# VH-VL binders against Protein-tyrosine-phosphatase MKP1 (MKP1): the designs that were tried, part 36

Target 1, 143 residues: Protein-tyrosine-phosphatase MKP1 (MKP1), of Arabidopsis thaliana (Mouse-ear cress) (q9c5s1r149to291)
Amino acid sequence: ECSKVADHIYVGGDAVAKDKSILKNNGITHILNCVGFICPEYFKSDFCYRSLWLQDSPSEDITSILYDVFDYFEDVREQSGRIFVHCCQGVSRSTSLVIAYLMWREGQSFDDAFQYVKSARGIADPNMGFACQLLQCQKRVHA
Below, E stands for the ipSAE of ESMFold2; O stands for the ipSAE of ESMFold2 at other seeds; V2 stands for 0.75 times the mean of E and O plus 0.25 times the DockQ between their complexes.

## First folded at step 23 (VH-VL; framework fv_unasnemab)

Design c4 (from y1 with heavy chain K55R, light chain S28D S30T; at its last look DockQ between E and O 0.96; V2 from the best seeds 0.76)
Fold by ESMFold2, look of step 23:
Structure c4 (fold): chain C 143 residues (1-143), chain A 121 residues (1-121), chain B 107 residues (1-107)
Amino acid sequence: as target 1 above (143 residues)
Amino acid sequence: EVQLVESGGGLVQPGRSLRLSCTASGFTFSGSWMDWVRQAPGKGLEWVAEIRNKREYYYTYYAESVKGRFTISRDDSKSIVYLQMNSLRTEDTALYYCARLFYHEWYMDVWGKGTTVTVSS
Amino acid sequence: DIQMTQSPSSVSASVGDRVTITCRASQDVTSYLNWYQQKPGKAPKLLIYYASNLQSGVPSRFSGSGSGTDFTLTISSLQPEDFASYFCQQGYSTPLTFGGGTKVEME
């Protein structure tokens, strides 16, 4: 439900995003809402929010926003915060951003980062477009 | 040494305005969230307002009892938090504290000594 | 809004006594409960945060416990400097709210 992926990164869906007690019990300080048109910022005065406007579509371009997301994850880590990253189901959009972050920060391949995230959250399943974009990003960054 | 010093309190008639100031020293003010808390004579503490840091776009939040009448603001270059209090009422009579808020556990670890606001005819 | 109910409202005690102050929240606040001490004419001072963590510089005779709705501040052996008022404060939801206070005074 609320899946801990790293010391400062938690992933889930809208059901957790709506539940302040789950968020507070996990020590969440920041929330990255990947689906700003669909899910509101439920507790704006009680957390630090950032919203993105991603569709779960193979044609959605996530590459253009990755470094802004990485900077935000790093900013939360440097503040000793805990960020909850969510979309509707916690399957594709939110997990894709976390996979990308692990590729960047830990130097992991897409496959290794994906398996790491999947071990923490078994339903993680980026859409094919996101997976292809992250594989392409890996090759350019690591070359 | 970490310190907060409030000023600007006084005696004022209902319907009038006052502006409180809180000067901070001894810590990185620009990275802190800042709150105002008040205490009526012989009574408990009431949270009044909060202003977040630049990372949080200087968002402000208010207790319902003061919303629309009070405005919190800050000047990071001077390390000052302000509370503009308009349309004052007798129930606003209190000692007003400025406090530093730690947002992880939502506690106030640094408090000023307070400045007294008395609203009466 | 979350109401915080403290009890007792006052207690008369002697140096060396064990003092227990309770705080009840009107709804689940998880562990987001903080305790403050306030001496006459002085600002509140943080004692305990997140239900049970001692603030730096606070003597170990102070302890906090509880979660959810019921919380306790304990002073294991009252010292002369502990005669003061004590307030709980929930940090779970804005508006942040405080208990009505407990005055600990010399018997």
Scores: ipSAE 0.695, ipTM 0.890, lowest interface PAE 1.5, mean pLDDT 92
Fold by ESMFold2 at other seeds, look of step 23:
Structure c4 (fold): chain C 143 residues (1-143), chain A 121 residues (1-121), chain B 107 residues (1-107)
Amino acid sequence: as target 1 above (143 residues)
Amino acid sequence: EVQLVESGGGLVQPGRSLRLSCTASGFTFSGSWMDWVRQAPGKGLEWVAEIRNKREYYYTYYAESVKGRFTISRDDSKSIVYLQMNSLRTEDTALYYCARLFYHEWYMDVWGKGTTVTVSS
Amino acid sequence: DIQMTQSPSSVSASVGDRVTITCRASQDVTSYLNWYQQKPGKAPKLLIYYASNLQSGVPSRFSGSGSGTDFTLTISSLQPEDFASYFCQQGYSTPLTFGGGTKVEME
């Protein structure tokens, strides 16, 4: 399932990440692989890749990388590209980064951004640590 | 006003080297991906090589027929893309075009006039 | 590699004729199919991108259609300047590959 969350942002899991036809049919130009240790860059020569190495653990610190991720999403948007953001199942890691981006870009609360992403991708379910981190830092990402 | 101009073609013997240059003008060269495409006499078009921009770390890709022998490179300050061709073979004889690639739909919207490479004894 | 097969290899036609050129990919390329015109001694010129989008400055008598593996380029009313070779090119997978070409020539 390739879930469109914004004009330039799509979210999914490894099943979509390894299906070039789905990616091409959605006009994907860029791929953010949140689980670079686990999932390879399946089509390196056919897309623009970036990889992160996030664990799906409440103790994983995602706040330290958020502004780098926001800059990347903005770079893709400025290039009129479409980015596919994925982890293994497209549930926690990838959705957490997209929720954070919506909080920053659109000025939404964590709860509003989460519900927005969940309406586009019903299985979105950040782990409690990620949710807590985003809720605690929402003042910073809004400012 | 957007232009690509290739140069450096010529007649060379098999096993020799040749470097092609492509000078760009009228657009932001540093943000573009650049490709080489060749056309042997009386034959179709064959993609040869591609170099991406700085955002993509200048990644390079090659057709299997030239991999290991050809090297694509660029100098953004001069708006030039190069094709270094080593260990030339008679089957490399072709008109070589440089082209600007638009990576969203993977088409080439600007082409140069081409420069002829003839590899013959 | 994805093989692109064009048909016919040549067409003899008169000004005013409708000309249709087909391109078949060896595997699904979605809509990543582009068309070029090439006149003798000249570089290729982009006509159609992404199966059906007309490039800026290309006359509206040119149109493209298709998706998946089967694509067509149509010239609705052939003009004297349209006698040329036409090539399709898939953009789905590197290496980018071209069809063998179709020469449109005067009867």
Scores: ipSAE 0.720, ipTM 0.895, lowest interface PAE 1.4, mean pLDDT 92
ESMFold2 (binder alone), look of step 23: mean pLDDT 94; pTM 0.949
ESMFold2, look of step 24: ipSAE 0.690; ipTM 0.889
ESMFold2 (binder alone), look of step 24: mean pLDDT 94; pTM 0.950
ESMFold2 at other seeds, look of step 24: ipSAE 0.696; ipTM 0.888

Design c5 (from y1 with light chain S93T; at its last look DockQ between E and O 0.98; V2 from the best seeds 0.74)
Fold by ESMFold2 at other seeds, look of step 23:
Parts: sequence; structure tokens; C-alpha cells
Structure c5 (fold): chain C 143 residues (1-143), chain A 121 residues (1-121), chain B 107 residues (1-107)
Amino acid sequence: as target 1 above (143 residues)
Amino acid sequence: EVQLVESGGGLVQPGRSLRLSCTASGFTFSGSWMDWVRQAPGKGLEWVAEIRNKKEYYYTYYAESVKGRFTISRDDSKSIVYLQMNSLRTEDTALYYCARLFYHEWYMDVWGKGTTVTVSS
Amino acid sequence: DIQMTQSPSSVSASVGDRVTITCRASQSVSSYLNWYQQKPGKAPKLLIYYASNLQSGVPSRFSGSGSGTDFTLTISSLQPEDFASYFCQQGYTTPLTFGGGTKVEME
């Protein structure tokens, strides 16, 4: 349920986000809450939180926030921390951000990054709009 | 040469205020989380307060026994963390330690020598 | 809040003895348990973090074990400089809480 995608990146849904024992057992230090309108920061004093307010809609523009998210992921990595990235189900919003990060950091195509994330989390399924945005931007988001 | 040095302790009457200082050296202070821990005479250790770094918006957290009376703050340009203690009570009598917190496993790897606060009439 | 109970509260031992100190949490703290040594008149010094990791510069005669609620600190062969008080501390949830301490003293 808590899917490890990279040494510092874990992905899941609200069920994991509200379970302190799962988060602590995976050594989570930071939490990126993609759905701040829906999910609160359940354990503010025990983790480092950042919240985003993304809708799971094909019309939601995720490209405008990507470099802020990448900077945050890199900051966590540089501190040797572990970040848990979540939305409601851990299917579209959170996985799309992680896919984009792998495209940027590893120089992967959208398809390669998606298959990498899907191998770690089989239910990963960015909505059509997110997939199109990342596919259209793959030349631009490479480091 | 990583060092924490507390100062500002003393004898005060109940209801009065006191400000403790902790000067840090030998490490990147601005990136660290800083805590206060106290030890009453003949008793164990009690966590008091914590202030996070700038990246964490300088969030502060307090033990319930001091919440609303104590304020932790920091000055990154001087590498100092403060504990403002208002409305002091006799149960606040203790040796106050400043400590650097490592937030991955939540341990304190650097401690000062402490400064004594005595609250009595 | 998570209560930390140490036992024994004191132990009399001789140089060379094996000393075991236990710490019990009122609820699971996973492996977020740290051990400190405090000599009279001195600040605490970190010995063990995350249940079993030896802090740099700490002698290998110190070891920690356990997970969940039950933890132990072991000194395999007590040295003269090890007469001190020892405290456990949970790092699982705020407020951070400490055990009451165990004083290791000379017979």
C-alpha cells in the first residue's frame, strides 16, 4: 500500500497518509499532500509537510508547479530524507508528479518513467490530461 | 568543535519572566532543528520545546506543561536559540539544556551544559 | 503521550560485569528509541539511536536491541567510566518522552 518508487520517494493514498505506523515504519520524514482541500496534515508535529491543491481532472494544469515539486524532492534527497507523496487513492495525482520527476531527474521518456512507477505501484494511472501534459512536455522537462 | 552554550538562568519568583539563550558554534545552525529539554533536581528529562529551521517555516512546538507560557525563537544571523519563559511556576525549576535534534530518528546528538532556573518565593 | 518505563531504577555492579537495562513503551514506538548516558553534573550524551545503531565514538561494548514496546541497552563488560545514569527516549511521536533513568553504580 505504501509503494517505494525510489530510495527517497514513496507513494500512496489517504489510507496510508493517516496511518502513522506505516509512515514511521518506512522511515518517512516528509509528506507531500497533493489534495490539501480533501486531506488534512494528519501528523503536523511528527513530519515535514507540504500541501498542494490538485484536482484529478484532465483540465488541471500540473506543469506550472513541476519545478517547485522537483526542488522539494531534491531538497529531501539532499537531506537523506524520505518523502511520502499522496493523493486520495495514490493513482493519478501523486503518481503523475513522481513520473514527471523521474523524467526530469533521470532523463526518462514519459513511457519509461510511467512503466518504472507502474512496476512499483501497479494501480498507477495518470488521468488522460496529466498523461498528455507530461508526454507533450517530455523534451522540456528533461534536466 | 560542535558546541552549544546556554545562559540566562537564575533565581526568580513565581509569576516572573526569564529568557534563556543558547549559542551554537561549529555547525550550520540555520539548517538545524533546535530543542530545549529540562531536568528538575533529582528527576528525569522532560522535553520542553522545539523550533524548526527556515525551510520548515520556523514552526514551533511545545510540551503541554509550558504551552502558552514559553516561547522558543531563533536568530540565525547570530546562531542563537532563545527560550522566553513567562508566568514561571515552581515546577519550572530545572536545569535547562539546549539540544540539536536530528529529525530522521528524532534524537539529540549535541547538548549544551545547561543553565539553571530556580523559581521560588 | 507515550510513557517510557525503565528498569531497574538502579543497579550496583562491578567493573567487568555485564549490565542490562530495559525500557518499555506504553505503546509501540517501532524502532524510534534512543539511549543516552549522563554522568553526574554533565549533559546527556547520545549512545544508541534507532534502537540499535551505535553513535560514532561510542565504545562497542554498548549495544541496543528491541522494537515495538520492549528495548534493552547492554554494556557487555562494565568499565570504570560507565558508572552513570542511562535514559531511553522515544522519537516516534511528539511530545518526545524519556524514561525515568537507570543509575549504574559501583558495588
Scores: ipSAE 0.671, ipTM 0.884, lowest interface PAE 1.8, mean pLDDT 92
Fold by ESMFold2, look of step 23:
Structure c5 (fold): chain C 143 residues (1-143), chain A 121 residues (1-121), chain B 107 residues (1-107)
Amino acid sequence: as target 1 above (143 residues)
Amino acid sequence: EVQLVESGGGLVQPGRSLRLSCTASGFTFSGSWMDWVRQAPGKGLEWVAEIRNKKEYYYTYYAESVKGRFTISRDDSKSIVYLQMNSLRTEDTALYYCARLFYHEWYMDVWGKGTTVTVSS
Amino acid sequence: DIQMTQSPSSVSASVGDRVTITCRASQSVSSYLNWYQQKPGKAPKLLIYYASNLQSGVPSRFSGSGSGTDFTLTISSLQPEDFASYFCQQGYTTPLTFGGGTKVEME
């Protein structure tokens, strides 16, 4: 499923990432691949790709890359593009980055941003390490 | 006005090289994707090459028919796109257009008048 | 590669006629289908993008429709300046590909 979370942000898993018709039908222009070691850039010449190499592990540090991810989401927004953010299942890694962005961009608490993302994508479930990291940096992430 | 002006075409022998230039004006060139499209005499249009902007790391893509022989490049400070054409073949004979590509819907909204390349013995 | 088949290859028409040109893709291109006009000795000019959106400055007598594999360009009332060749182009998959063209000429 390709889940629309914001006007410019869509979230999903590998099944959507490898389906050009779903991506094109949703007007996707940019793809953020959170799992570059696992999933290739399936349609490199047809979209704008960026890849990250995140493990779905509580010990994986996502806070160090957040502002680079925010800058990329903002670049896409400013170009009126649509970005598809994915990992393997669209459950933990991709949703964690989108939650963090909503916390930063919209000034939402972790809980509010998580519930918002979960309402758009019911299987959203950041691992406990990601959730703890976002809670710990909540003040720094807000606006 | 938004303008694209190609130059550098001519008559060349097979196996030789030629460099085309496309000078842009009237728009923010550095933010645009730029393509080359060719039209052989009496034939349809064929996409040749594309160069993306700086945010896309200046990635380049080529039609299979020219891959390995042609190189697209750009100079954002001069607002120029180049097409370096090596190992030219008679099949490369065409009118070469440069075009501005809008990547959301993948259309070309600005075209130059073209520059003619003739490859013959 | 997606092959674009355009029909007819030419059409003879008079000023005031309704002209319809069709374009068929070898596989679905969603709505990523664009139309261009090309007059002799001139560069192509964008008319319609994303199947049905009229480009700025293009007269409203031009319209586009379709999705998937089958698309049409319609000129509701042909004007003297509309005698030209017309090309469709898919933007769904690289390499971008064009139809073979339709020449609209005076009867």
Scores: ipSAE 0.656, ipTM 0.882, lowest interface PAE 1.8, mean pLDDT 92
ESMFold2 (binder alone), look of step 23: mean pLDDT 94; pTM 0.951

Design c6 (from y1 with light chain N53E; at its last look DockQ between E and O 0.97; V2 from the best seeds 0.77)
Fold by ESMFold2, look of step 23:
Structure c6 (fold): chain C 143 residues (1-143), chain A 121 residues (1-121), chain B 107 residues (1-107)
Amino acid sequence: as target 1 above (143 residues)
Amino acid sequence: EVQLVESGGGLVQPGRSLRLSCTASGFTFSGSWMDWVRQAPGKGLEWVAEIRNKKEYYYTYYAESVKGRFTISRDDSKSIVYLQMNSLRTEDTALYYCARLFYHEWYMDVWGKGTTVTVSS
Amino acid sequence: DIQMTQSPSSVSASVGDRVTITCRASQSVSSYLNWYQQKPGKAPKLLIYYASELQSGVPSRFSGSGSGTDFTLTISSLQPEDFASYFCQQGYSTPLTFGGGTKVEME
């Protein structure tokens, strides 16, 4: 359930987030917790944490934070780190941020980035609001 | 070259305070995590404290044996790490090293020569 | 806290000998195991990180192996400058902890 999506990006749910051996075995250095109100920072002194407070709701606006998230992913990549991105189940919130990043970094369409993430993590399923937001941002997030 | 130089050690009575300094040169200090490690006479190494960089909000962590008594801090403009040591005990007697930590594999690739702290009545 | 046990505590050896030092962790540390050399009156020097990776500038006669709980540092042919103390350190979990050390002495 710890899905490698890119050389520096891993995705999963709370079950992986609270298992230090899985995180360390995958060489995780950084953790992006998308659900800071729900999941605590389980191993605060052993990793670099950053928390977001996202609802899995079509009305949740993720576009306003995307460039901050991209900057963080790039900072981890530049340090040769590995980031574990999670929400509760690793289905919608965490995968949506990774899809957006691939759109921006690799110049992929939403459909191509989504299929890429889904091939690595079969349960990936952004909610309709997130999907619509990413489609609307498609030209904007292409670097 | 990359260098760490500790200072501020000495002889002090139990219950007193002492401040150690570690001056860094030859690398980008502000981007580094910095640790203190001590070695009691004739004993092994004991990790004491760590301060992270600005990107990690300067978070600090302490060994249980010193928590509440010691405070690690840094001044990035001077490239200095400090260890404020309050309520000193005889068990704190040691050679104190500062070290640069590499957080991927959690190893210390640069060490100073250490400064001696002796806590005795 | 993860306890690190080194053996032997000391060894007497001659130049040219093969020297092996063992480090055991009280629980798995994966490959997060580092080795240091320390000469009297000097700071520790990193030799090996991540169980088997040789630090830049360290001679190839030094090698590390192991994973999980059992680790080994080997000096394939001891040189005069290798008489020193050697420490292992786990980087898996804070607090970081060190082995008790192994002193390599001249016979």
Scores: ipSAE 0.691, ipTM 0.889, lowest interface PAE 1.7, mean pLDDT 92
Fold by ESMFold2 at other seeds, look of step 23:
Structure c6 (fold): chain C 143 residues (1-143), chain A 121 residues (1-121), chain B 107 residues (1-107)
Amino acid sequence: as target 1 above (143 residues)
Amino acid sequence: EVQLVESGGGLVQPGRSLRLSCTASGFTFSGSWMDWVRQAPGKGLEWVAEIRNKKEYYYTYYAESVKGRFTISRDDSKSIVYLQMNSLRTEDTALYYCARLFYHEWYMDVWGKGTTVTVSS
Amino acid sequence: DIQMTQSPSSVSASVGDRVTITCRASQSVSSYLNWYQQKPGKAPKLLIYYASELQSGVPSRFSGSGSGTDFTLTISSLQPEDFASYFCQQGYSTPLTFGGGTKVEME
């Protein structure tokens, strides 16, 4: 339920986000809450939080925030931290951001990054709009 | 040499205010989280307050026993952490330590020598 | 708040003795348990973090073990400089809380 995708990146849903023991047992230091309208910062004094306000809609523009998210993931990595990235179910919004990061950091195509994330978290399923946006970003996303 | 030096302690009457300072040297202060911990005479250690770094928006947190009366703050340009203590009570009498917190495992790896606060009528 | 109960409150020991100090948390703290040494008139010094990790510069005669609620600090062969007070501290949940301390004294 708490899926490790990279040394510093973990993905899940609200059920994990509100379970301090799972978060602490995985050594989580930072939490990226993709759904600030829905989920509060459950343990704000015990972790480092950042919230985003994404809808799981094909019309939601995620490309405008990607480099801010990449910078945050890199900041956590440079501090030797571990970031838990979540939405409601850990299916579309959170996985889309992680797929984009792998495309940027590792130079992977959308398809390769998606399959990598899906092998770590089988329910990963970006909505069609997010997938289309990431496919269109392949040439522009470069570490 | 990594060092923390507290100052500003003294004898004050109940209800009065006092401001403690903690001067840091030998490390990148602006990137560190800083805590105050106190030790009443002959007693154990009690966590008092914490201030995070700029990346964490300088968020502050307090022990319930001091919430609303104490304010932690910092000046990164001078590498100083402050503890403003208002409405002091006799139970606030203690040796006050400044400490650097490492937030991965939540331990304090650098401590100052402490400054004594005595609240007595 | 998580209460930390430390025992014994004091122990009398001789140089060369094996000393064991225990710390119990009122609820699981996973491995987020740290140990400090404090000599009279001095600030605490970190010995062990994350239950069992030895801080840089700390002699190997110190070791920590445990997880969940029950933790142990062990000094395998007590040295003259080890007569001091020892405190545990949980790092699982704010507010951070400390055990009441164990004073290790010369017999």
Scores: ipSAE 0.705, ipTM 0.895, lowest interface PAE 1.6, mean pLDDT 93
ESMFold2 (binder alone), look of step 23: mean pLDDT 94; pTM 0.947

Design ctl (from y1 with heavy chain R52S Y103S W106S; at its last look DockQ between E and O 0.10; V2 from the best seeds 0.00; counts 0 for: germline match VH .611 < .625, pae E 17.6 > 2, placed apart)
Fold by ESMFold2, look of step 23:
Structure ctl (fold): chain C 143 residues (1-143), chain A 121 residues (1-121), chain B 107 residues (1-107)
Amino acid sequence: as target 1 above (143 residues)
Amino acid sequence: EVQLVESGGGLVQPGRSLRLSCTASGFTFSGSWMDWVRQAPGKGLEWVAEISNKKEYYYTYYAESVKGRFTISRDDSKSIVYLQMNSLRTEDTALYYCARLFSHESYMDVWGKGTTVTVSS
Amino acid sequence: DIQMTQSPSSVSASVGDRVTITCRASQSVSSYLNWYQQKPGKAPKLLIYYASNLQSGVPSRFSGSGSGTDFTLTISSLQPEDFASYFCQQGYSTPLTFGGGTKVEME
């Protein structure tokens, strides 16, 4: 349930987000909470939090925040930290942001990044709107 | 010398309450995480509860079997960790250990001798 | 919750024997696996943490290995003081869970 996707990126759901033992045992230093409306910052004194308020809806616009998210992921990488990215189930919202990051940082197509994330976390399944948004911007999102 | 000493065990009837105490000495108690682990007669070890330190805001964690009935707490000024046990059941009968937890790898490097709780009519 | 299965439940051995105890987790715990020794009437004592790190004061005849779901505790040359019960414990996530134990006894 706590899926390592890259050296500094871990993905999961609320069950992991509220379990300090899992987070600290994976060396997590930073948290990206995609669902600030639903999940609190459980361990505010232990981790550096960034919260987003994303709905798991095809109409939710994620492209407008991508470069802010990429900057946060890069800040964590540059500090040799580890970021845990979560939503409720770790299926759509959190995985979509990680897929976008891999497209940007590694120059991967949406399909390649999605397969990479899915190989690390088999339940990864961005909603159709998120998938369409990432497909449409893949020509412009590469680093 | 690092020591943990449990007290407060005894014989109680089902449905009653009991409060265990664990007094720590020989280390900086306020910086340590503390756990309770129990062992039923002739059985293995069962983790019960855990409390973090002040820096980590005294977060608490519980085994499913005790959630809603047991409460772990601590008093750093006295170097004591407590386990308040409400609505006791016969299956809570065990030797209760307190332990110092090293939170990064979640291992217990210091254990007390335990205090016995017997829940019986 | 993560279930820990130890085997064997007991082993009969003589001083000088090599003893191997295994522990299997119901899901990956990475290397967050700890080993304890418990003598009758005594509290557990930490032997090994994070799969393979020897706790201070523990003799080098004890060693641990493994990662993921499968872990092994080895006593290379059993000594009289090593007749005891041994427990694994995963430190990956709460609730922390212990294996059922392995009793090492004199044959």
Scores: ipSAE 0.000, ipTM 0.515, lowest interface PAE 17.6, mean pLDDT 87
Fold by ESMFold2 at other seeds, look of step 23:
Structure ctl (fold): chain C 143 residues (1-143), chain A 121 residues (1-121), chain B 107 residues (1-107)
Amino acid sequence: as target 1 above (143 residues)
Amino acid sequence: EVQLVESGGGLVQPGRSLRLSCTASGFTFSGSWMDWVRQAPGKGLEWVAEISNKKEYYYTYYAESVKGRFTISRDDSKSIVYLQMNSLRTEDTALYYCARLFSHESYMDVWGKGTTVTVSS
Amino acid sequence: DIQMTQSPSSVSASVGDRVTITCRASQSVSSYLNWYQQKPGKAPKLLIYYASNLQSGVPSRFSGSGSGTDFTLTISSLQPEDFASYFCQQGYSTPLTFGGGTKVEME
């Protein structure tokens, strides 16, 4: 499934990432590929890609890249674009980045942002390391 | 000139293995996606497998009929793409073509002559 | 998987005839449809890519049209070397799939 989380943010897995019709039907203009070591940039001439190399591991440090990710999301929003954020299944890595963005952009707590994303995409389930990292940086992200 | 040459076909019994090779020349092999397509005698074309390039992390894709039995791989230093075919079945009998894929529109602009695989008791 | 239905399976024609071959996809493939020619004992040869683009070195009597689910290959004036089999192939998503082929043969 391609899940709409915000006006400019869509989340999904590899199955959607390699389906050009679903991406086009949702008006996707930009793609954030969280798993560059697994999934290629399937349609480079149709979409603007940014790739990250995240493991779905509690020890993976996502806080070091958050503001670069936020800048990319904001660039897309300011261009009136739509970004598709994906990992393999659209469960942990991609949803964690979107949760972090909503915390930063909307001033939501981790719990509120997580519930918001989960209501849009029921399988959203950040690994416990990602959840702990976002909880620890909650005050810093809101600033 | 751009050329693809397949080899490694032959006659084998069901359950056995073969490895096909496709040697490329006349183009930048390391930048190309490569596919295998087969054609049973008197039948149409069936896509079998595909491997991307190094920039796209050598991802592999398979037809459902061969998934788990066939493995596509490549050696960019030798300009060769391989198809390792395990647990061969009678229905795998076909002429196997190697093809260069242009990944955006997914068309095959260069084809080899093919190598024949016959699987029979 | 996207099924490609090609028709007719065979057509008998004479030199100079206009030949039209149809390909229908089970779901939209946008314009990601390609056409190949195959002569007996030879590998397929690309004719048309992305629905309507003529591959380099292919005679202009070949043309392609269509989008979505319905596509057509046209040979405007059949030549002796055009007696062959023709295949469509969708490039929209994996697994890539081919039509069943159309044999164009001499009447």
Scores: ipSAE 0.000, ipTM 0.537, lowest interface PAE 15.1, mean pLDDT 87
ESMFold2 (binder alone), look of step 23: mean pLDDT 95; pTM 0.957

